# Miniprotein binders against q9bqp7, part 245

Target 1, 240 residues: q9bqp7
Amino acid sequence: VPQNWFPIFNPERSDKPNASDPSVPLKIPLQRNVIPSVTRVLQQTMTKQQVFLLERWKQRMILELGEDGFKEYTSNVFLQGKRFHEALESILSPQETLKERDENLLKSGYIESVQHILKDVSGVRALESAVQHETLNYIGLLDCVAEYQGKLCVIDWKTSEKPKPFIQSTFDNPLQVVAYMGAMNHDTNYSFQVQCGLIVVAYKDGSPAHPHFMDAELCSQYWTKWLLRLEEYTEKKKNQ
Short names: E, the ipSAE of ESMFold2; O, the ipSAE of OpenDDE; V2, 0.75 times the mean of E and O plus 0.25 times the DockQ between their complexes.

## First folded at step 25 (miniprotein)

Design Ql23 (at its last look DockQ between E and O 0.84; V2 from the best seeds 0.69)
Fold by ESMFold2, look of step 25:
Structure Ql23 (fold): chain B 240 residues (1-240), chain A 100 residues (1-100)
Amino acid sequence: as target 1 above (240 residues)
Amino acid sequence: SPEMAKELVQSIEWLAKEVEELLRMGDPWYAIWMARLAVDFAEDTGDPELIAKVELLLAEALIKAGDPRAREIIEKAKKIAEELGSPEMLEEVEKVRKKK
């Protein structure tokens, strides 16, 4: 149970757009701060079991690929993820025309994988946008805020190669999403709030992407777990 | 190394408890994702009882998500339970099958 509880939702804020909302998605720049990012908090508070399983996974990959092969594999995964996010930002941006973008960037298995999801995405309100929780003292950079099947969500895009899951991107993903949600809902750069989350796992071979929808109740439960991780992080920094 | 094997089993058991918590929270979709990791690591142990146990947990998550692939996973666990000759495991397999 957190000692310093704080609500994920802001009762003084609407989840509906108002007339003053911009016609293009928000993209708040990430500023250099002395306060920790969501991903740093989560990395620094991994359990012994999470660390052990990650190390075991790395050992198996190195045995299969060799050290140089593993290094190349991880570099390629990072590059593919970066290009996937660039393509999605381009596709979802209303001021960009598809013709004026690199056509090779838009032709990938991952983009094919998400096509059925994108048909259900509308009302994009933020893309690659910074969030800050001034009271709880953390920052983040969210991928997307948009409606999915009529529900406004913080959306996180993930890539996966079948059949070997990328274990490093598996732990704590819902905590990351709700941490961004809580920060956005209390960030003065935003005039609206969001109560749902969506994690979309896209596949390299173009197989239909898997959506993980999180309603408000589920987000509240993950928020409690996020607060505990943030508290643990703060305690660790006091002992350094 | 016996200490490494024990640590692996303990880490899989920790992961299984996380999957059970995700199911109680009502997130069967993320539970499926985490249960697949547990199965993968359990197969690395070579312990058929542990493998069947985490496969049944994966099946429960699939059932809760409405995913028909649960049937295939239940049959895998049943085969293991038959080869072990474990009436306790066969009873657990049947309990999960009836939830379908």
Scores: ipSAE 0.779, ipTM 0.909, lowest interface PAE 0.7, mean pLDDT 86
Fold by OpenDDE base, look of step 25:
Structure Ql23 (fold): chain B 240 residues (1-240), chain A 100 residues (1-100)
Amino acid sequence: as target 1 above (240 residues)
Amino acid sequence: SPEMAKELVQSIEWLAKEVEELLRMGDPWYAIWMARLAVDFAEDTGDPELIAKVELLLAEALIKAGDPRAREIIEKAKKIAEELGSPEMLEEVEKVRKKK
């Protein structure tokens, strides 16, 4: 049990969108400060087993591709992911911003892959927006807040070259999602709360993306695990 | 190295526990991800018993997710168990099969 328990959900916030909800998705800029990001917390609190698995994967990839080949591969994966997120932001943004759509960004297997998911996405509330948990002292940049099949979710978009998740994204994605949820639910910049998470894995070949829905119960379970990781991070920082 | 092999086995065992926990938590999709990772690393050991064990975990996760690919994975595990001549592994295969 976490020593510093804090709820994922804010009882003071209504789940019902207020009629005054802006028609335009929120995009709060990430402020660079001393506050750790969700990603930083997760990276520094990986288990020895996770580190070993990642290192072994890396060594295998270097053996297969060479060092330069692996660097190129990593750079390409990062670039493809970035372009995919930019394309999704463009797609999910209000039509007035469509005039600047780079049509080339939309011509990807990843965009094809998520088409069936996008049909179920509506009511976009935030895109590439910063969240801060003031009490727990962490920040993050979430991809999307929208309704998926009528449920308001934090949506995290992932890319995969194969019908398998990348090892780098495999371990802590649910924790990342709930960390963003908890932060958003207590961030004063947001007037609403989320109760669900969604991880979408898009595939380069255009094969149907896999949606991984997280209900409120599952989110609560992962939230406990997140709090433990945050405590571990805080303890490690005190000892440095 | 024997040390690396030991660490790999320990990591696979850890992944197996995570899969079991994820299944208990009601996240079969994430369990599938972790189980697939366990299979990939088990194959690197060359230990057929270990491969069969994690294949069965993958099968359990697939079954809970309602994924029809569970059948193929069960048959793979069965074949390995038959090749090993392990009645215990065959029994485990049948236990997983009955969860469909």
Scores: ipSAE 0.494, ipTM 0.776, lowest interface PAE 1.2, mean pLDDT 87
ESMFold2 (binder alone), look of step 25: mean pLDDT 85; pTM 0.835

Design Ql24 (at its last look DockQ between E and O 0.80; V2 from the best seeds 0.00; counts 0 for: pae O 2.0 > 1.5)
Fold by OpenDDE base, look of step 25:
Structure Ql24 (fold): chain B 240 residues (1-240), chain A 100 residues (1-100)
Amino acid sequence: as target 1 above (240 residues)
Amino acid sequence: SPEMAKELVQSIEWLAKEVEELLRMGDPWYAIWMARLAVDFAEDTGDPELIAKVELLLAEALIKAGDPRAREIIEKAKKIAEELGSPELIEEVEKVREEG
């Protein structure tokens, strides 16, 4: 049980979206400060087993591709991921920003992959927006807050070259999502609450993306695990 | 090295526990991801018994997700169990099949 328990949901915020759907998605800039990011907390609190698994995967990839090939592969994956997020931000942004859409960004297998998910996405409230949990002292940059099948979700978009997630994206993605949810639900910059998460894995070949929906119960379970990781991070930093 | 083999086995055992926990939590999709990783690492050991066990764990996760690919994975595990002549693994395969 976490020593410093804090709720994922804010009882002071109504679950009902206030009828003022902001016509424009929020985009709060991430301020670089001494506050750790969600990603930093997760990376610094990986288990020995997780580290081992990642290193073995890396060694296998280097054996297959060579060192330079692996560097190129990693760079390409990163670039493709970035372009995909930029394309999604453009797609999910209000129509006035459509005129500046680089049509080349929209011509990707990843964008094709998510088309069926995008049909179920509506009511976009935030895109590439910073969240801060003041009490628990962490920050993050979330990809999207929108309604998925009528449920308001923090949506996290992932790219995969293979019809399986990358090992790096597999272990802690649910923790990242709930960390963003908990921060947003207690961030004064946001007037609404999120109760669900969605991880979407887009595929390079354009095959249908996989939606991983997280209901409020599952989010609460992962939130407990997130709190434990945050405590571990805090203890590790006190001992340095 | 024997040490690396031991570390692989320990990592697979850890992944197996995570899969079981994820299944208990009601996240079969994430369980499938972890189970696929366990399979990938079990294949690196070359231990057919270990491969069969983690394939069955993947099958359980697929069944709970309603994924029809569970049947193919069960048949793969069955074939391995038969080749090993392990009555225990055959029984485990049949148990997973009955859950599907």
Scores: ipSAE 0.310, ipTM 0.668, lowest interface PAE 2.0, mean pLDDT 85
Fold by ESMFold2, look of step 25:
Structure Ql24 (fold): chain B 240 residues (1-240), chain A 100 residues (1-100)
Amino acid sequence: as target 1 above (240 residues)
Amino acid sequence: SPEMAKELVQSIEWLAKEVEELLRMGDPWYAIWMARLAVDFAEDTGDPELIAKVELLLAEALIKAGDPRAREIIEKAKKIAEELGSPELIEEVEKVREEG
């Protein structure tokens, strides 16, 4: 158990946005800060086995693609991920209009892949929005807060290629979600809270995306693991 | 190298233990994803017994998720167990098959 436990949920907050909140999604700007990001914490606290498996995966990809081929592959994966997130923000924003340039942004297998999920998404409250947990001293940038099948969720969008998955983006994904959730629930920029998570894995070939729903109980279990990772990070920085 | 091959096996075993924990937590979907990763690395070892063991773990995760694809994974592990002639592995395959 962590030495300094802190709850993921805020019992003084409603789990539903009230009618007095603005109807457009929040987009809190990410401030450059000395406090660590969620991804920094997770990167700095990887186990030796996680590090070994990532390096093994990289070497295997380099053997298959060559050095330059691997660099191009990773660059394309990052670009496709950026385009996917931009497209989703555009689709989910009520204030943006689809124009000629938006047509090219929306033409991808990943967008095709998530169409059936998007039909179940409503009540978008935040898009590409910064969160900060001042008490636990970490920040993040969450993808989306919206209802999925009637449950308000922190939603994380992931891309995946077959047969060459990008292993780095798949480690610790539930911990990222709950870390963003805990930060949002204790961030004064937000007037509401979220108790559920959703991870959506979209496929380049357009195959139906996989939705991974995380209820409040499961989120609480992952929160304990996140707190341990944050504690490990803090201890490492004290010794530097 | 022998040290790298040993470390790969140990890392796969570590990943398998993580999958078992995810199943105990009630997250069979993430367990499936991690188990598939373990199978992918196990195939690199060329060790049929290790491959079959992690495939059975994947099958357990699929069963917990209610995913009928567990059956094809169990059949793959069964073929490996029969080719090896390992009574311990054959017993493990039967235990998982009875769960499904």
Scores: ipSAE 0.771, ipTM 0.902, lowest interface PAE 0.7, mean pLDDT 86
ESMFold2 (binder alone), look of step 25: mean pLDDT 86; pTM 0.845

Design Ql25 (at its last fold request DockQ between E and O 0.89; V2 from the best seeds 0.82)
Fold by ESMFold2, fold request of step 28:
Structure Ql25 (fold): chain B 240 residues (1-240), chain A 100 residues (1-100)
Amino acid sequence: as target 1 above (240 residues)
Amino acid sequence: SPEMAKELVESIEWLAKEVEELLKMGDPWYAIWMARLAVDFAEDTGDPELIAKVELLLAEALIKAGDPRAREIIEKAKKIAEELGSPELIEEVEKVRKKK
């Protein structure tokens, strides 16, 4: 039970974007400061079991691939994730032209994997945009805010390889989404709010991604878990 | 090494509890994802009883998601339960199969 509960939704803010809002998606720059990021909070508050399982997975991968093979694997996963997000930002940006896009950026199995999802995405309101929860004092960089099948969502894009999933990106993904959602809903750079989440896991081989929709009730339940992690982080920093 | 094997089993059991919580929350998709991780680590133990138990949990998550692949997972757990000769596991397999 968190000691200091705070609502994920802002009752003073509209559920729907203003029709007269600018059509260009928001991209608030990430400001360098001392307040913690969502990912730092989650990394610093992993359970003993999460840490153990991550280390076990790492050792299995090193045994299978060798140390240099594992380093190359993790570097490739990071680069592919970065390129995937860059491609999605380009695809979803209304100001992009075909000539301005890197054609190799768009030729990945991950992009093929999400094509059927992208057909249902519209009304893009934010891309690769910073959020700050001004009351709870944390920041993040969300991937996308757009409508998915008529519901305005914080959308998080993840990559996964079959058969060797990168376990580090598996834990806490719903907490990451709701933390961004709560921050956006209480960030003065945004005039609207979002009540739903969508997690999309793209596959390297191009297999169709599965959309994981989180409605407002589910998001509120994950929000409680996020608040506990933030409390744990805050207490840890007080003693260091 | 025995202490690390015990900690692995305890961590898999922790992960299984997380899957059960996700199912109670009504998030069968994320429950499937976490259950697949539990199965992967359980296979690392070489403990057939643990493997079958987390496979049944994965099957329950698949059933709640309406995913027909639950049938294949149930059959895997059934094979393990029969090879062990465990009437308790066989009963657990049938309980999950009846939910399908």
Scores: ipSAE 0.804, ipTM 0.922, lowest interface PAE 0.7, mean pLDDT 86
Fold by OpenDDE base, second read of step 27:
Order: sequence, then C-alpha cells, then structure tokens
Structure Ql25 (fold): chain B 240 residues (1-240), chain A 100 residues (1-100)
Amino acid sequence: as target 1 above (240 residues)
Amino acid sequence: SPEMAKELVESIEWLAKEVEELLKMGDPWYAIWMARLAVDFAEDTGDPELIAKVELLLAEALIKAGDPRAREIIEKAKKIAEELGSPELIEEVEKVRKKK
C-alpha cells in the first residue's frame, strides 16, 4: 500500500462533459521544470529484472543487426513514432489546421492501421497537452484526450513494427496512462475528469490496430502501482 | 555465462509472476503481451520445462481474452511436456485446457 495515498479521480469534478465541448482541443505546453516527468519516474524505478531483460533484448538485436544496424533501427523506430503522432495530431485537430497537412504523413501503414479506431474517436478535448499533478509533484505530456465509444479516455498511441512491441514501451504503458489521468484530473488547467484509459497499438503493415481499453476499476488498480513507483523515485532522490 | 543464464531464468520467473498478477487484475490483453515476452526469453534459455511453463501462462491469458490461438499454444506445451516425460507438466497442461 502506498504511504502517500492520493485518489486518481477528483470528486469535485463532474464526469459529465460540460455541454460546451471546446471547439478547439487544449494544447498546454510542457514547462521544463525541476518536477520529474512520468517517463522519468518510470525509467528511474525500473526493476532489476526489467533492466536485465531490456539489456538482453538489446544484445540480441545487436547480434542480429550489428551495432550500427541497431542504432539505425532505434532511430527509425523513434522517427516513425514521432511522425505517427504528428499525423494523428493533424487528423484529430480541427479542420482549420488541415491546410498544413503533409500528405506524406497520412500515407503511413500506421495511419491505415488506426482508421477503425479513429471511427470510434470523437469529442477531442486535448492533444499533445501537458498535465501536472501539483500535490504528487509530477508532470507529463499526454497524447490525446477524447471519447472512445462514448467514454472519455486518455488515449496513448503506440507503434509496433513487428507483432512484438518495442520492449522499452511494453512494461509500464498502463502506468503512464493512469499517471496522466491522475494528473489531468487534478490539474487546474482542465475543467473535466477522465475515468478510462486507452492504449492503441498501431502496426506498420497497416493491419488493424489493437485497442486496449482500461475501465475505471482497472485504472484504479494501475494507479496504486504508479503511486508505489512514484514513492520509490522520491526515496531514491532523497538518498542522492 | 552461467551467471547470465541464471539471471535470465530469474527474470523470466519475475515476468511470469507479472503475468499472473495481470490476469488477477483482469487485464488479459496486457497479460498476453507480457507472456509473449516471457516465451521469447524462455526460448533463449533452451530450457524446455521453462518454455512449457510460460507457454501455459500465455495460454491462460489467451483463454481469458477469448483468443482462439490458445489451442495452438496448449498443444505446443503438451508436446513439450510429453517429450520431457513430466507428469507434473502434463497435469498443468490439462488444468489449463479445462479452463477453456
């Protein structure tokens, strides 16, 4: 049990979308602060086993691709991910921003992969927007807040070149999503609350993306795990 | 090295526990994801018993998710168990099959 319990949901916020759907998604810039990011907390609190498995995977990949090949692979994965997020932001943004759409960004297998998910996405409230949890003292940059099948979700988009995901993103994805949820629900820059999470895994070959929906109960369970990771991080920093 | 092999086995066992926890939490999708990693790393050990164990965990996750691929994985684990002549593993395979 976390020593510093804090709820994921804010009882002071209504779950009902205020009828004034903001016509424009929020895009709050990430301020570079001494405040740790969600990603930093997760990276610094990986278990010995996670670190070992990541290194083992890296060694196997280097054996297969060579050192330079592995560097190129990693760079390509990062670039493809970035382009995919940019394309999604463009697609989910209001039509006025459509004029600057690089058509080349839209011609990706990843975009094809998520088309069936995008049909169920509506009511976009935030895109690439910073969240801050003032009490728990962490920040993050979330990909998207929108309704998925009528439920308001924090949506996190992932790319996979192979049927196996990029191992670095595999271990803590649910924790990242609930960390963003908890921060947003208590960030004064947001007037609404999210109760669900959605991880979407897009495939390079254009095969149908996989939606991993997390209901409020599952999110609450992962939130407890997140709080433990945050406590571990805080303790490690006090001893440094 | 023998030390690296030991660490790999320990890490796979840790991963298996994470899969079990995810299944208990009611997240079979993420359990499948983690179990596939466990299988991948278990194959690196060359230990048939370990491979069979993590394959069974993958099968359990697939069953909970309603994924038809569970049948193939169960049969793979069964074959390994029979080749090893392990009554314990055969019993575990049958337990998983009954969950289907």
Scores: ipSAE 0.823, ipTM 0.922, lowest interface PAE 0.6, mean pLDDT 91
ESMFold2, look of step 25: ipSAE 0.769; ipTM 0.905
ESMFold2 (binder alone), look of step 25: mean pLDDT 85; pTM 0.838
OpenDDE base, look of step 25: ipSAE 0.723; ipTM 0.883
ESMFold2, fold request of step 28: ipSAE 0.795, 0.788; ipTM 0.919, 0.915
ESMFold2 (binder alone), fold request of step 28: mean pLDDT 85, 85, 85; pTM 0.842, 0.841, 0.843
OpenDDE base, fold request of step 28: ipSAE 0.795, 0.789, 0.792; ipTM 0.913, 0.911, 0.912

Design Ql26 (at its last look DockQ between E and O 0.75; V2 from the best seeds 0.00; counts 0 for: pae O 3.4 > 1.5)
Fold by OpenDDE base, look of step 25:
Structure Ql26 (fold): chain B 240 residues (1-240), chain A 100 residues (1-100)
Amino acid sequence: as target 1 above (240 residues)
Amino acid sequence: SPEMAKELVQSVEWLLKEVEELLRMGDPYYAIWMARLAVDFAEDTGDPELIAKVELLLAEALIKAGDPRAREIIEKAKKIAEELGSPELIEEVEKVRKKK
């Protein structure tokens, strides 16, 4: 049990979207400060087993590709992911921003892969928006807040070259999602609350993306695990 | 090295526990991800018994997710169990099959 328990859901916020649904998705800029990001917390609190698995994967990839090849591969993966997120932001943004759509960004296997998910996405509330949990002292940049099949979710988009998630994204994605949820639900910049998460894995070959839906119960379970990771991070920082 | 092999086995065992927990938590999709990762690492051990165990856990996750690919994975595990001549593994395969 976390020593510093804090709820994922804010009882002071109504689950009902206030009638003033902003017609435009929120995009709050990330402020660079001393506050750790969700990603930083997760990276620094990986288990020995997770570190071992990642290092082994890296060594295998270096063996196959060479050091320079692995660097190039990593750079390409990063670039593809970035372009995919930019394309999604463009797609999910209001039509007035469509005039600036780089058509080349839309021509990807990843975009093809998520088409069947996008048809179930509506009511976009936030895109590439910063969240801050003031009490628990962490920040993050979430990809999307929207309704998926009628349920308001924090949506996290992932790219995979294979019908398998990358090892780097495999372990802590649910924790990242709930961390963003908890922060958003207590961030004064947001007037609404989310109760669900969605991880979408898009595939480079255009094969149908895999949606991983997280209901409120599952989110609560992962929230407990997130709190433990945050505590571990805090303890490690005190000892440095 | 024998040490690396031991560490690999330990990692697979850890992943198996995580998969079991995820299944208990009601997240079969994430369980499938972790189980697939465990399969990849188990294959690197070359231990057919370990591979079969991981495949069976993957099958359980697939079954819970309603994924028809569970059948193929069960058959793979069955083949390994038969090749090993392990009555215990064969029994485990049949237990998983009954969960469909």
Scores: ipSAE 0.145, ipTM 0.558, lowest interface PAE 3.4, mean pLDDT 85
Fold by ESMFold2, look of step 25:
Structure Ql26 (fold): chain B 240 residues (1-240), chain A 100 residues (1-100)
Amino acid sequence: as target 1 above (240 residues)
Amino acid sequence: SPEMAKELVQSVEWLLKEVEELLRMGDPYYAIWMARLAVDFAEDTGDPELIAKVELLLAEALIKAGDPRAREIIEKAKKIAEELGSPELIEEVEKVRKKK
């Protein structure tokens, strides 16, 4: 139970999208300052078991691929993730920016994997946009804010390879989403709020992506866990 | 090494507790994801009782999600329990099967 509870939702904000919107989705640049990022907080508060399992997975991959093979695999996972996010930003941006994009960027198994999800996505409000929780003092960079099947969501895009999924950053993904949500809801750069989350896992072979919808109640439960991690992080830094 | 094998078992047991919590929160879909990771690491232990325990938890998550693949997972756990000859584990398999 956190000692200093804070609400994930802002009662002074509309829970409906504003129809008098800007022409282009928000893309607030990330300000590098002294307050911690969501990913830093989560990395610094991993349990011993999380660390052990990640190292075990790494050693198995090295045994299978060799050290050089694993380094190549890791760099390729990073590159494919970057390309996937770039492609999605291009697809979800106004049509004129699509005309300037490389067609090969849009041709991938991951993009094929999410096509059925994208048909249900509309009303894009933010893409690759910074968030800051003005009161709890943390920052993040969210992937997307848009409606999914009529619900305004913070959307996080993930890539996955079968049968060897990359398990780094997988233990805490719902916490990451709700941390971004809470930050956006209390960030003066945003005039609206979001109550739902969506995690979309895309597959390299083009298999249909898995959408994991998180309603407001579930988000509130994960928010409590996020607050505990933030509290733990703060206590660790207080004693350094 | 014996120390590393013990720590792996303890970490799989930690994953089991995380999956149980996800189910209590009402998130069977993320529970399935975590349970599949737990199965992968449990198989690495070579401990058939632990493997069956994790498979049964995966089956419970699948049942809660309304996923018919739970039946296949229950049958895997049943085979392990029968090979072990463990009446306790056989009973546990039957309890999960009846939840369908």
Scores: ipSAE 0.761, ipTM 0.900, lowest interface PAE 0.8, mean pLDDT 85
ESMFold2 (binder alone), look of step 25: mean pLDDT 85; pTM 0.835

Design Ql3 (at its last look DockQ between E and O 0.85; V2 from the best seeds 0.00; counts 0 for: pae O 3.7 > 1.5)
Fold by OpenDDE base, look of step 25:
Structure Ql3 (fold): chain B 240 residues (1-240), chain A 100 residues (1-100)
Amino acid sequence: as target 1 above (240 residues)
Amino acid sequence: SPKMAKELVQSIEWLAKEVEELLRMGDPWYAIWMARLAVDFAEDTGDPELIAKVELLLAEALIKAGDPRAREIIEKAKKIAEELGSPELIEEVEKVRKKK
């Protein structure tokens, strides 16, 4: 049990989205401060097993591609991911921003892959928006808040070259999602609450993306794990 | 190295526990991801018994998710168990098959 328990859900916020559907998704800029990001917390609190698995994967990839090949591969994966997120932001943004759509960004296997998911996405509330948990002292940048099949979710978009998630994204994605949920639910910049998470894995070959829906119960379970990781991070920082 | 082999086995065992926990938590999709990772690492050991065990774990996750690919994975594990002549593994395969 976490020593510093804090709820994922804010009882002061109504579950009913206030009827003022903001016509425009929120995009709060990430402020660079001393507050750790969700990603930083997760990276610094990986288990010895996770570190071992990642290092082994890296060594295998270097063996296959060479050092320079692996650097190029990593750079390409990063670039593809970035372009995919930019394309999704463009797609999910209100039509007035359509005039600036780089059509080349939309021509990807990843965009093809998520088309069936996008059909079920509506009511976009936030895109590439910063969240801060003031009490627990962490920040993050979430990809999307929208309704998926009528349920308001924090949506995290992932890219995969294979029908298998990248080892780097495999372990802590649920924790990242619930960390963003908990922060958003207690961030004064947001007037609404989320109860669900969605991880979408898009595939480079255009094969149908895999949606991983997280209900409120599952989110609560992962929230406990997140709190433990945050405590571990805090303890490690005190000892440095 | 023997050390790396030991560490690999320990990592697979850890992944197996995580898969079981994820299944208990009701997240079969994430369990499938972790189980697939366990399979990939088991294949790196070259230990057919270990491969069969983690394949069965993957099959359990697939069954829980309602994924029809579970059948193929069960048959793969069955083939390995038969090739090894392990009655224990054959029994485990049949236990997983009955969960469908």
Scores: ipSAE 0.133, ipTM 0.552, lowest interface PAE 3.7, mean pLDDT 85
Fold by ESMFold2, look of step 25:
Structure Ql3 (fold): chain B 240 residues (1-240), chain A 100 residues (1-100)
Amino acid sequence: as target 1 above (240 residues)
Amino acid sequence: SPKMAKELVQSIEWLAKEVEELLRMGDPWYAIWMARLAVDFAEDTGDPELIAKVELLLAEALIKAGDPRAREIIEKAKKIAEELGSPELIEEVEKVRKKK
């Protein structure tokens, strides 16, 4: 159990959205801060076993592709992920029309993969928006807050090249979501809170994306694990 | 390297314990993802008993998610258990199959 427990939900807040303009999603800018990001905390607190498995995976990929092939592969994965998130932000933004978008962003297997999910997404409240936990002092950039099948969620979009996903993105997906959720729920830039999470795994070949829904009880259990990782990060920082 | 092989097995066992915890938490979908990683690394060991045990854990996660792909995984583990002639593994396969 963590020594510095803090609740994920804010009892002083409504679970109903109260954005300044419901037709325009919130987009709080990410500022350069000295406080750690969610992704840095998770990267710096990987267990010895996670680090070993990641290195093993890298060695296998290098053996198959060569050093230059692996470098090209990882660069392409990063670029495709960036383009995927850009396309989703554009699609979900009510102020942008299709004529204002780059048509090449919309032509990808990942976008095809999520089409059936997007039909169930409505009430977009935030896109690519910074969150800061005022008390626990960490920051993040969440992908989306919207209703999925009538339930308001922090939504995280992930890419996967079936059947062998990028190993780091697999280890800590739920922790990342609940860390953003907890930060948003205790961030003065937001007047509402969110109790559910959704991880959407999109596939390069266009196969139907897999939605991973997390209700409030499951989110609370993952929150405890996130607090342990944040505690480990703080302790590691003291010893440097 | 014997040292790297030992660390690989220990890391797979750690991952399997993580899968069991995820199942107890009621998240069989994330447990499936983690179990698939465990199977992939277990295959790299060349240890058929380890492979079968981790495949059975994946099957358990698939069953809890209501995913019919559990049947194929159980059959893979059954073939390994029969080839090894391990009565303990054969019993474990039957135990998982009956949960379906």
Scores: ipSAE 0.783, ipTM 0.908, lowest interface PAE 0.7, mean pLDDT 86
ESMFold2 (binder alone), look of step 25: mean pLDDT 85; pTM 0.847

